Miniprotein binders against q9bqp7. Designs and how they scored, part 39

Target 1, 240 residues: q9bqp7
Amino acid sequence: VPQNWFPIFNPERSDKPNASDPSVPLKIPLQRNVIPSVTRVLQQTMTKQQVFLLERWKQRMILELGEDGFKEYTSNVFLQGKRFHEALESILSPQETLKERDENLLKSGYIESVQHILKDVSGVRALESAVQHETLNYIGLLDCVAEYQGKLCVIDWKTSEKPKPFIQSTFDNPLQVVAYMGAMNHDTNYSFQVQCGLIVVAYKDGSPAHPHFMDAELCSQYWTKWLLRLEEYTEKKKNQ

## First folded at step 23 (miniprotein)

Design wm14
Fold by ESMFold2, fold request of step 25:
Structure wm14 (fold): chain B 240 residues (1-240), chain A 103 residues (1-103)
Amino acid sequence: as target 1 above (240 residues)
Amino acid sequence: SERIKRLEELAKEILRLVEELRKITDDPYVLYLLDRAELLAEFALDAAKRGDLEEAEQMLKWAIEYLEWAVEEVKKLGVSPEEIERLIRKLEEAIRELEELLK
């Protein structure tokens, strides 16, 4: 149980569309900041056992690919993830000029993988937009806020070369979603809130992506875990 | 002992180098590598304070490897080449200290 609990939802906000809301999705710029990002908090609160497992996996990959080969593999994973997110932002943007800027960006197995999910996505409210939780002192860059099958969600797009059919197989991804959600729901740059989450795991070979829906109850459960990770990070923070 | 103190100082130096590199770039791939180096250096510092020399040395070795990797990636970005060269020299100094400690 966190010592500094804070609610994920804001009772003064609605998830309903407003006629005065802009028709263009929000894109709040991310500013360089001294407060930690969601991803930094999660990476810095890995256990020693998790670190040992990752280092063993790294050594196995190095035996297979060589050191330079593994570094290139890792670099390519980051590049493909970046390209995937850029492509999704372009696809989900209502402005046709954005959709025309890079046709090569739209050609990938990952984009093919999510096509069946995109058919159920509508009402895009935010794309690649910064969130900040002023009280809890963390920032993030959420991928998308849109309706999925009629439910307004924080949607997180992930690339994977291995199938992840169950939400437990998505490691810290649920914590990222709820951290973004909690920040957005209390960020003055946003006039609405979101109570559901969606993690979409896309595959390099174009295999159908796995959606992992998170209702408000499940989000609240993961929010508690996020607060514990944030508390752990804060307590181990170094002045060095 | 003196060896514990040297391991602690090496861990702290690695943490300082990580923070210097964070000031140079916000590239997500570099930041990932720096976050790995930071966590490992913090584990090493804690292990050294507990007198677990074997753990401290292993964690420092891994932290330095990630820091070397991060420097290579920042060099590819072409930003702040004078700062990168300075950091490379400091990192080589840290590697020499670790090699001496392992003897």
Scores: ipSAE 0.758, ipTM 0.896, lowest interface PAE 0.8, mean pLDDT 85
Fold by OpenDDE base, fold request of step 25:
Structure wm14 (fold): chain B 240 residues (1-240), chain A 103 residues (1-103)
Amino acid sequence: as target 1 above (240 residues)
Amino acid sequence: SERIKRLEELAKEILRLVEELRKITDDPYVLYLLDRAELLAEFALDAAKRGDLEEAEQMLKWAIEYLEWAVEEVKKLGVSPEEIERLIRKLEEAIRELEELLK
């Protein structure tokens, strides 16, 4: 059990859209500060075993591709991810935003992969928006808050070259989602609450993306795990 | 004991370099590389304190590799050329120290 327990859900907030919810999705900029990001907390609290496996994989890939080839591969993975998020932001943004949709961004297997999920996405409330949990002292940039099949969700978009049919195959992504939920639910910049999460794994070949829906119960379970990771991070940084 | 001390100091130097690089960039890919370097350097420091020199050396080797990549990427971004040159010199010193420890 976490020593510093904090609820994921805010009892003072309603799940109902206030009639005053702007028609335009929220986009709060991420402020550069000393507060750790969700990503940093998760990266810094990986187990030695997890790191060892990743380094072994890297060494194998370097043997196969060469060092420069592996650098290029890794850089390309990040670039593809970035372009995918930019394309999704463009798709999910209201049409009145004059940013000329770079049609080239929309021509990807990843975008094709998520088309069936996008059909079930509506009521976009936030896109690429910063969240802060003041009490627990962490920040994050969430991809999307929208209704998925009529349920308001924090949506996290992921790219993969390998099938991830199970939520367990998404590693720390469930922790990231609930961390964003918990922060948003207690961030004063947001007037509403989210009780569900959605991880969407998009595939490069355009094969149908895998949606991993997280109900309130599953979110609560992962929230406990997130709190433990955050405590581990905090303790680690005190000892440095 | 001297070897342990040198490994610990090298791990601390890597952590300092990571922190300096983190101040000059917000690029997500660079931050990823820096997070890996930081974690590996911390594992190396802990291993050295436990007297597991083999693990410490391996972790430092991996940490330095990530730092080299991070520096290269920051250089491509054109961020603070003078500061990058200073950091490159420090990294080269760290590499030399590791090479001496691995003999």
Scores: ipSAE 0.799, ipTM 0.908, lowest interface PAE 0.6, mean pLDDT 91
Fold by ESMFold2, fold request of step 25:
Structure wm14 (fold): chain B 240 residues (1-240), chain A 103 residues (1-103)
Amino acid sequence: as target 1 above (240 residues)
Amino acid sequence: SERIKRLEELAKEILRLVEELRKITDDPYVLYLLDRAELLAEFALDAAKRGDLEEAEQMLKWAIEYLEWAVEEVKKLGVSPEEIERLIRKLEEAIRELEELLK
């Protein structure tokens, strides 16, 4: 239970005005900042047991791949995630044409994996856009805000491989979504509110991605857990 | 007592090196490695303050490994070569201190 609860919505921005134009997605640039990012907060509040499990998994991978092989594996996970997000931004941007797209970027098992999800995505409001919670003082770079099956969602795209993806082992994905949602709802760069979330897990082999929809009630439950992690982070840094 | 103080000082030096490297680059892969080193050094500092020397030494070993890895990746980026060479020398001093403590 957080000592200081804070609402995920900003009531002073209650209803968005009905005159919503244009259809060009927002892309607020991320600025170099002293306040922590969502991912830094989550990484710095991992428990000691989570860290021990990760280090033991790392040692098993090093036994299998060698030290240099494991470093290459880790580098490739970061590269594949970056390319997947670049491809999705390109696909979802109505301003880009085929002549401006990298054909290799569009040819990916991960992109094939999400095709059935993309059919249900419309009304894109933001892509790869910075958010800042101006009261709680944290930042993030959200992947997408769009309608999914008629519901306006903060959408987070994740990659997954069957040999346990290094980045995907945290179990904190819902916390990222609600942290971005709360930040957007309290960021003066955005004139609208979002109360639903979607996590899309894409697969390298092109198998159909798994969507995980988060309604407002589920988001509220995870928001409380996020506030606890942010409180832990803040208290830890005060004592340094 | 003396060993606890040396472990605390080593953890603090690792944290200083992490922050110096953060000033050199915003590369997400490097920042991930630095986040790992930072958390492990903080756990090591807490363990040393509790007198858990075995835990502190293990956490420091892991933190230094991530810091070495981060330095390798920063060298590949080709930024600030004079500053990175200074940090390499400081990291080598930290490694020597840990090796002496593990005796």
Scores: ipSAE 0.749, ipTM 0.898, lowest interface PAE 0.9, mean pLDDT 85
Fold by OpenDDE base, look of step 24:
Structure wm14 (fold): chain B 240 residues (1-240), chain A 103 residues (1-103)
Amino acid sequence: as target 1 above (240 residues)
Amino acid sequence: SERIKRLEELAKEILRLVEELRKITDDPYVLYLLDRAELLAEFALDAAKRGDLEEAEQMLKWAIEYLEWAVEEVKKLGVSPEEIERLIRKLEEAIRELEELLK
């Protein structure tokens, strides 16, 4: 059990989305501060065994691709991810706020992959928006808050070259989603609450994306795991 | 042992370099590389304190590789060339120190 328990859901916020579809999604800028990001907490609390597995994988890839080839591969993975998020932000933004859609960003296998998911996305409330949990002292940048199949979700978009049909294959992504949910639910910049999460794994070849829906119960389970990771991070940084 | 002390000092130097690089960029990819370098340097420091020299050396090697990669990416971003040059010199010194310890 976490020593510093904090609820994922805020009892003071109504679960009912106020019926006014915000005409414009929220986009709160991330502030540079000493507060750790969700990503930093997760990266810094990886186990030694996990690190060894990753480094061994890296070494195998370097043997296959060469060092420069592996660097290029990794750089391209990040670039493709960035472009995918930019394209999604453009798609999900209201037409009036649409900067000139770079048509080239929309012509990707990843965008094709998520088309069936986008049909079920509506009521976009936030895009690329910062969240802060003041009490637990962490920040993050969430991809999207929208309704998926009529349920308000924090949506996290991921790119993959390999199929990830199971939520367990998404590693720490469920922790990231619930960390954003918990922060948003207690961030004063947001007037609403989310109870669900959605991880969408998009594929480069345009094959149908895998949606991993997280109900309130599953979110609560991962929230406990997130709190433990945050405590581990906090303890680690106190001892430095 | 003197070797343990030197490994600990090198690990701490890598951690300092990571912190300095974090001040000059917010690029998510660079931050990812820096997070890996930091974690590996911390594991190296812990290994050195336990007297596991082999593990400490391996972790330091991997940490330095990530730092080199981070510096290369920061250069591509065109961020603070003068400050990067200073950090590169420090990294090169750390590499030389590690090479000496591995002999």
Scores: ipSAE 0.799, ipTM 0.905, lowest interface PAE 0.6, mean pLDDT 91
Fold by ESMFold2, fold request of step 25:
Structure wm14 (fold): chain B 240 residues (1-240), chain A 103 residues (1-103)
Amino acid sequence: as target 1 above (240 residues)
Amino acid sequence: SERIKRLEELAKEILRLVEELRKITDDPYVLYLLDRAELLAEFALDAAKRGDLEEAEQMLKWAIEYLEWAVEEVKKLGVSPEEIERLIRKLEEAIRELEELLK
């Protein structure tokens, strides 16, 4: 149990936006900041065991691909993830707010993989939008806030190349979602709040993506785990 | 005791170089590499303080590898070339110190 609990939901906010809601999704710019990002908190609180396992996997990949080959592989993983998120932002944006994207940006197995999920997504409220928890002092860049099957969700898009190992810890995906949710619910740039989450794992070969819906109760459970990671990070940096 | 101090100083130098590189770019790929270098250098510092010199040395080797990788990626971005050249020279000094500690 965290020593300094803080609620994920804001009782002073409505789940439903005002009737005069804008048709253009919010895109709050991310500013260079001294306070930590969600991703940095999670990366800096990996256990030593997780780090050793990752380094062993890296050495096996280097044995197979060579050092330069592994660096190229890793660069391509980041590029494919970047292209995937850019394509999704383009697909989910109104035509009047974005320029036409390259055909290659919108073509990928990952985009094919999420098509069945996208048909259930509506009412997009935010895309690639910065969040800040003004009390707990952390920031993030959420992928999407939209309705999924009628429920307003913080949606996180993840890529996967099975059977190849992931570089990032996929175990932390629920923590990322709830951290973004908590920050949004306490960020003055947003007038509404969100109580549900969705993690969408997309596949390079175009296989149907797996949705992982998180209701308010599950979000609250993961919120407690996020607070522990944030507390660990803060204590570590205070003692540096 | 003297070897412990050298390992601690090297870990602290790596942490300082990581912070300097963070000031140069927000590129997510570079930041990922820097986060890895930072965590490994922090583990190395803790291991050196506990007297686990073998662990400290291994983690410093990994941290420097990520830092070298990050510098290569920042060079490809073409930003702040004077600052990058200064940081490259400091990284080369850190590499020489590690090589001496490995002897």
Scores: ipSAE 0.762, ipTM 0.894, lowest interface PAE 0.9, mean pLDDT 86

Design wm14
Fold by OpenDDE base, fold request of step 25:
Parts: C-alpha cells; sequence; structure tokens
Structure wm14 (fold): chain B 240 residues (1-240), chain A 103 residues (1-103)
C-alpha cells in the first residue's frame, strides 16, 4: 500500500460537467518547473532488469543498423509520435481554430489506423493540456480528454510498429493515463471529473488501431501502482 | 578503494551534467536521453557503493553514450551554443575519466 495514499477521483467534483459544452477544448501550457513530469517519474523508476533488457536490445540494434542508423531510428520514432499528435490535435480541434491543416500531416498510416476510433470520439474538452497534482507534486501533458462511446475519458495516443492487442503489452502507458486522470481530477484548472481512460495504439501501416478502454475499477488498480512508482521516485530524489 | 571512489565521482558528475542539460531544453527526445543517462548513472553509483565495479563501469559507459547523444541533439536544436560548448568539455573529461578507469 502506498504510504502517501491519495484518491484518483475527487469526491467534490460531479461526474456530470455542469458547464455547457465548452466550444473550445482546454489547452493549458506546460510550464517549466522543478516538478517532475509523469514521464520522468516512470522513466526514472524502471527496474535495473528492464533497463538491462533495453540496453541489450539497443546493442543488438546498433549491430544491425550501425550507431548512426540506430540514432536515426530512435529520432524518427519520436518525430513520428510528435507528428501524429499534432495531426490528431488538428483533427480534434474545432474547425474555426484550424490553421491550414498541413495535409501532409494527415497523410499517415497512423492517422488511417485511428479513423475507426475517431468515429467514436466526441465532446472534446481538452487537447495537449497540462495537468498538475499539487498535493502529490507531479505534472503532465495529457493528449486528449473526450467522450469515447459516450464515456468521458483521458485518451492517450500511442504509435507502434508492432501489434499491441492487449493492454498488458502497453507497458507503463496505463500508469501514465491514470496519473493524468488523478492530476486532472484535482487540478483547479479543470472543473470536471474523469473516471475512464483510453489507450489507443496506432499502427504505421494503417492497420486498425487497438483501443484499450480502462473503466473506473481498472483505473483505480493502476492508480495504486502509479502511487508506488511516485513514492519510489520521491525517495530516490531525497537520497541524492 | 580508490577505484570505487572514482567511479562514484564519475557517476555524480554525469548526474550534474544531466541536470545542467535538463535546464536548457524541454525537447521530449532529449529529455528521454537524459532520463536514461540519469537512471544509468544512479545504477552505476549504487553498484559502485556495493563494490560491483563491473556493473558500475558498464552502467557508466551506457550513461555517457546517452549524454553524448543528448548533447548532439541539443546542439542540433541550436540551444545555447556557449553553454553547450562548456558541457561538451565536461563530457569529454568524463569520457577520459571512464577510459582511464577501464584500463
Amino acid sequence: as target 1 above (240 residues)
Amino acid sequence: SERIKRLEELAKEILRLVEELRKITDDPYVLYLLDRAELLAEFALDAAKRGDLEEAEQMLKWAIEYLEWAVEEVKKLGVSPEEIERLIRKLEEAIRELEELLK
């Protein structure tokens, strides 16, 4: 059990947003501060065994691609992810805020992959918006808050070259989603509650994306795991 | 052991370099590289404290590789050329120290 237990859901917030559908999704900028991001916490609390396996994989890839080839591969993974998120933000943004849709951003296998998921997405409330958990002292940038099949979700978009049909194959992504949920639910910049998560794994080849829906119960289970990772991070930083 | 102490100091230097680089960039890819370098340097420091010199050396080698990549990427981003040059010099010193420890 986490020593610093905090609820994922805020009992003071109603599940029903009282406010009129905001005509414009929230986009709170991420501020540079000393507060760790969700991503940083997760990356710095990886086990030695996990790191060793990753480094062995890296060494194998360097043998296959060369060092520069591996650097380029890794850089391209990040670039493709960034472009995919930018394209999704453009798609999910109200038409009035449509900067000239770079048609080139929309012509990707990843965008094709998520088309069937986007049909079930409505009521966009936030896009690329910062969240802060003041009490637990972490921040994050969430991709999207919207209704998926009529349920308000924190949606996290992921790119993959390999099929990930099971949520277990998404590694720490469920922890990231619940970390954003917990922060959002206690961030004063947000007036509404989120109880569900959605991980969408998009594929480069345009094959149908895999949606991994997380109900409130599953979110609560992963929230406990997130709190343990956050405590581990906090302890490591106190000892430095 | 003098060797243990040197490995510990090198790990701490890498951690300092990571922190300095983290202040000058918010690029997600660079931050990823820095997070890997930091974690590996922490593992190296712990290994050194346990007297596992082989693990410490391996972790430091990997940490430095990530730092090199991070510096290269920050340089491409055009962030603070003067500060990057200073950091490059410090990184080169750290590399030399590791090379000496591996002889």
Scores: ipSAE 0.803, ipTM 0.910, lowest interface PAE 0.6, mean pLDDT 91
Fold by ESMFold2, look of step 24:
Structure wm14 (fold): chain B 240 residues (1-240), chain A 103 residues (1-103)
Amino acid sequence: as target 1 above (240 residues)
Amino acid sequence: SERIKRLEELAKEILRLVEELRKITDDPYVLYLLDRAELLAEFALDAAKRGDLEEAEQMLKWAIEYLEWAVEEVKKLGVSPEEIERLIRKLEEAIRELEELLK
């Protein structure tokens, strides 16, 4: 139970975007600042047990791939995720023209994996857009705000090399989505709010991606857990 | 004990190096490595304050490994080469201190 509860939704804000809003999806630039990002909060509030399990997994991977091989593997995971997000931003943007380099962004198993999900996505309002919660003092970079099967969602795209997610990226995914949602709903750069979330897990082999829809009630439940993680982070950093 | 104080000071130095590197780049891969190094150094500091010297030493070893990895990645980016060279020298000093503590 968080000591400083704060609502995820803004009662003074509509969930119906104004018709006078720009026709191009919002892309609020991310600024350097001293307040923590969502991902930093989550990384810094891992338990010691989680850290030991991660280091044990790392050692097993190093035994198989070698130290340089593991570093290359890890670098490739980050690069593939970056390229996946770039490709999705390009696909979902009404104004981007694919360049010769960008043409290869569309040739990946991850993009094939999400095709059936993209057919249900419309009304894109934001892409790769910064959010800031001015009261709770955290920032993030959300992937997408769009309608999924008629519901306006904060959509988070995740990559997985196998149908079951690996430990360091999947257990906090709902917290990440609701943290972005809460920040967006209280960010003056946005004229609307969102009450639903969607996590889409894409697979490297092109297998059909898994959508995980989060209605407002589920988002509220995870919001409480996010507030606890943020509170833990804040208390830890005050002690330093 | 003197060993506890040296472990605490080493953990604090690692935290300072992480902070300095974080100001140089916003690269998500580097930031991931720095976040890992920071958490491990904080665990090491807590372990040293509890007198758990073995845990503190292990956590510092892991923290330094992530910090070395982060420095390698920043060098590949080519940003702020003079500042990176200064930080490398500080990291080398931190490594020597850990090696002395492990004796």
Scores: ipSAE 0.761, ipTM 0.893, lowest interface PAE 0.9, mean pLDDT 86
Fold by OpenDDE base, fold request of step 25:
Structure wm14 (fold): chain B 240 residues (1-240), chain A 103 residues (1-103)
Amino acid sequence: as target 1 above (240 residues)
Amino acid sequence: SERIKRLEELAKEILRLVEELRKITDDPYVLYLLDRAELLAEFALDAAKRGDLEEAEQMLKWAIEYLEWAVEEVKKLGVSPEEIERLIRKLEEAIRELEELLK
């Protein structure tokens, strides 16, 4: 059990969207500060065993691709992810933000992969928006808050070259989603609450993406795990 | 032992270099590389304190590899060329120290 328990849901906020919610998605800029990001917390609290497995994988890949080949591969993974998020932001943004949709961003297997998911996405409330949890002292940049099949969700978009049909195969992604939910639900910049999460795994070959829906109960279970990771991080940084 | 102290100091130097690089970039990919370097250097420092020299050396080697990669990426981004040159010199010193420790 976490020593510093904090609820994921805010009892002072209504689960019902206020009719006064702006028609334009929120985009709060991430401020650089001394507060750790969700990503940093998760990266810094990886186990030694997990790190060893990853480094051994890296070494095998370097033997296969060469050092420069592996560097290029890894750089391309990050670049493809970035471009995918930029394309999704462009798709999900209101038409009035006629930034010239770089048509080249839309011509990807990842965008093709998520088309069936996008059909079920509506009521976009936030895109690439910063969240802060003041009490728990962490920040993050969430990808999207929207309705998926009529349920308001924090949506996290992921790219993969390998099938991830099970939520367990998404590693720490469920923790990231609930961390964003918990922060948003207690961030004064947001007037509404989210009770559900959605991880979407998009594939490079354009094969149908896998949606991993997280109901309120599953979110609460992962929230407990997130709090434990955050406590581990906090304790680690106090001893430095 | 003298070797333990040198490994600890090298781990601390890597952590300082990570902190300096974090001040000059917000690039998510570079930050990922820096997070790996930091975590590995912390594991190395802990291993050295426990007297596990083999683990400490391996972790430091991996940490330095990530730092080299991070510096290369920051250089490609064109961020603070003078500061990068200073950091490269410090990194080269750290590499030399590791090489001496691995003899």
Scores: ipSAE 0.800, ipTM 0.909, lowest interface PAE 0.6, mean pLDDT 91

Design wm19
Fold by ESMFold2, look of step 23:
Structure wm19 (fold): chain B 240 residues (1-240), chain A 104 residues (1-104)
Amino acid sequence: as target 1 above (240 residues)
Amino acid sequence: DLEEKIRRLEEIIRKLEEAVKLFEEGKIEEAKKILEEVLRELEELIKETDDPYVLKLLDMAELLAEFALDAAKRGDLEEAIQMLKWAIEYLEWAVEEVKKLEEK
């Protein structure tokens, strides 16, 4: 149980955007900041066991690919993820014509993988937008806020080549979503709040992506776990 | 800036290599002082870095150096050395990535 509990939802905010909302999604710039990001908090609170598992996986990959080969592989995976997010931002932005889009950006197994999910996405309110929790003092850059099957969600896009690589902690994906949600709900740059989350795992080979919907109750449960990770981070940095 | 960042990273790597040598010689307090200096220098580099891939590598190196300092405080030399060797690998990788940013 966190020592300083704080609610994920803001009772002073509507859970529905105003009908007069702008036609372009919000894109709040991420500014240089002295407070930690969600991803830094999660990475800096990895356990020694998680680090050992990661290093064992890396050692096996290096034995297979060589050190330079492993670094190139890892760099390409990161670039593919970056390109995937750029493509989704482009696809979901209003006022883009097909001619203004980079065709190489749109040519991806990952984009093919999410096509069936995108048909259920509408009412895009934010894309690649900064969030800040003024009270709890953390920041993030969320991927998307939009309706999924009629429910307004913080949507997080993930890429996966296959289930065998354990490069990232799968336990942290829900924590990332609720951390963004809590920050957005208490950020004065946003006039509305969000009570649901969606994690979409896309596949390199174009296989249908898996959506993982998080209702308000599930989000509240993960929010408690996020607060514990944030508390752990804060205590760690206080002692240095 | 990128050239200076590379010089600072290479100096940190040198300091960590010396700390490993000191731990192997059983000179725990001298090695701990170097680690405390490195952690301060690395935190400043992290605050000055915008590239998300480089940041990921630096954050891992920082975590590993923090684990090494904790191990050193307990006198666990084997753990401290292992954590530092991994931190050095991440920092060398970060140097390679910063050099790629210069070539743009």
Scores: ipSAE 0.763, ipTM 0.901, lowest interface PAE 0.9, mean pLDDT 86
Fold by OpenDDE base, look of step 24:
Structure wm19 (fold): chain B 240 residues (1-240), chain A 104 residues (1-104)
Amino acid sequence: as target 1 above (240 residues)
Amino acid sequence: DLEEKIRRLEEIIRKLEEAVKLFEEGKIEEAKKILEEVLRELEELIKETDDPYVLKLLDMAELLAEFALDAAKRGDLEEAIQMLKWAIEYLEWAVEEVKKLEEK
């Protein structure tokens, strides 16, 4: 049990989005402060076993691709991920739909992969927006807040070359999603609450993306795990 | 200044290589002192780093160096050396990525 328990949901916020659908999604800039990001907390609290598995994977890839080939591969994966997020922001933003869409960004296998998911996405509330949890002292940049199949979700978009049909295969991504949910639900810049999460794994070959829906119960379970990771990080940095 | 960042990274790499050598020689306490210094220097550098890709590499190097220090405290020098070798690889990669940023 976390020593510093804090709720994921804010009882002072109504579950019903106030009927003032902001005509424009929120885009709050990330302020670089001494406050740790969700990504940093998760990375710094990886277990030795997780690190060992990652290093073994890296070494296998280096044997297959060579050192320079592996570096190029990793750089390309990062770039493809960035371009995919930029394309999704352009697709989901009502204002950017009027700007010259870089047609080249839209012609990706990843964008093809998510088309069936995008049909079920509506009511976009935030895109590439910063969240801060003042009490728990962490920040993050969330990809999207929107309705998926009529449920308001924090949506996290991921790229993969390998199938990830199970949420367990997404590693710490469920923790990232609930960390963003908990921060947003208590961030004063947001007037609404989110009770669900969605991880979407897009594929380079255009094969149908895997949606991993997280209901309020599953979010609460991962929230407890997130709090433990945050406590571990906090204790680690206090002893340095 | 990207040049200064590269210099600091190269100095950290040098110190970690020295720590590996000291562990191989059985000079555990001297190696641990160097690791503690490196961890402080690396944390300062991380606070000054804005590039998300470089940050990811530095965070991994820091974590591996911490695991190395913990292994050394337990007397597992083989694990400590292995973790440091992996940390050095990430730092060398970080140097290359910082150099690419300077060329843009």
Scores: ipSAE 0.743, ipTM 0.897, lowest interface PAE 0.7, mean pLDDT 90

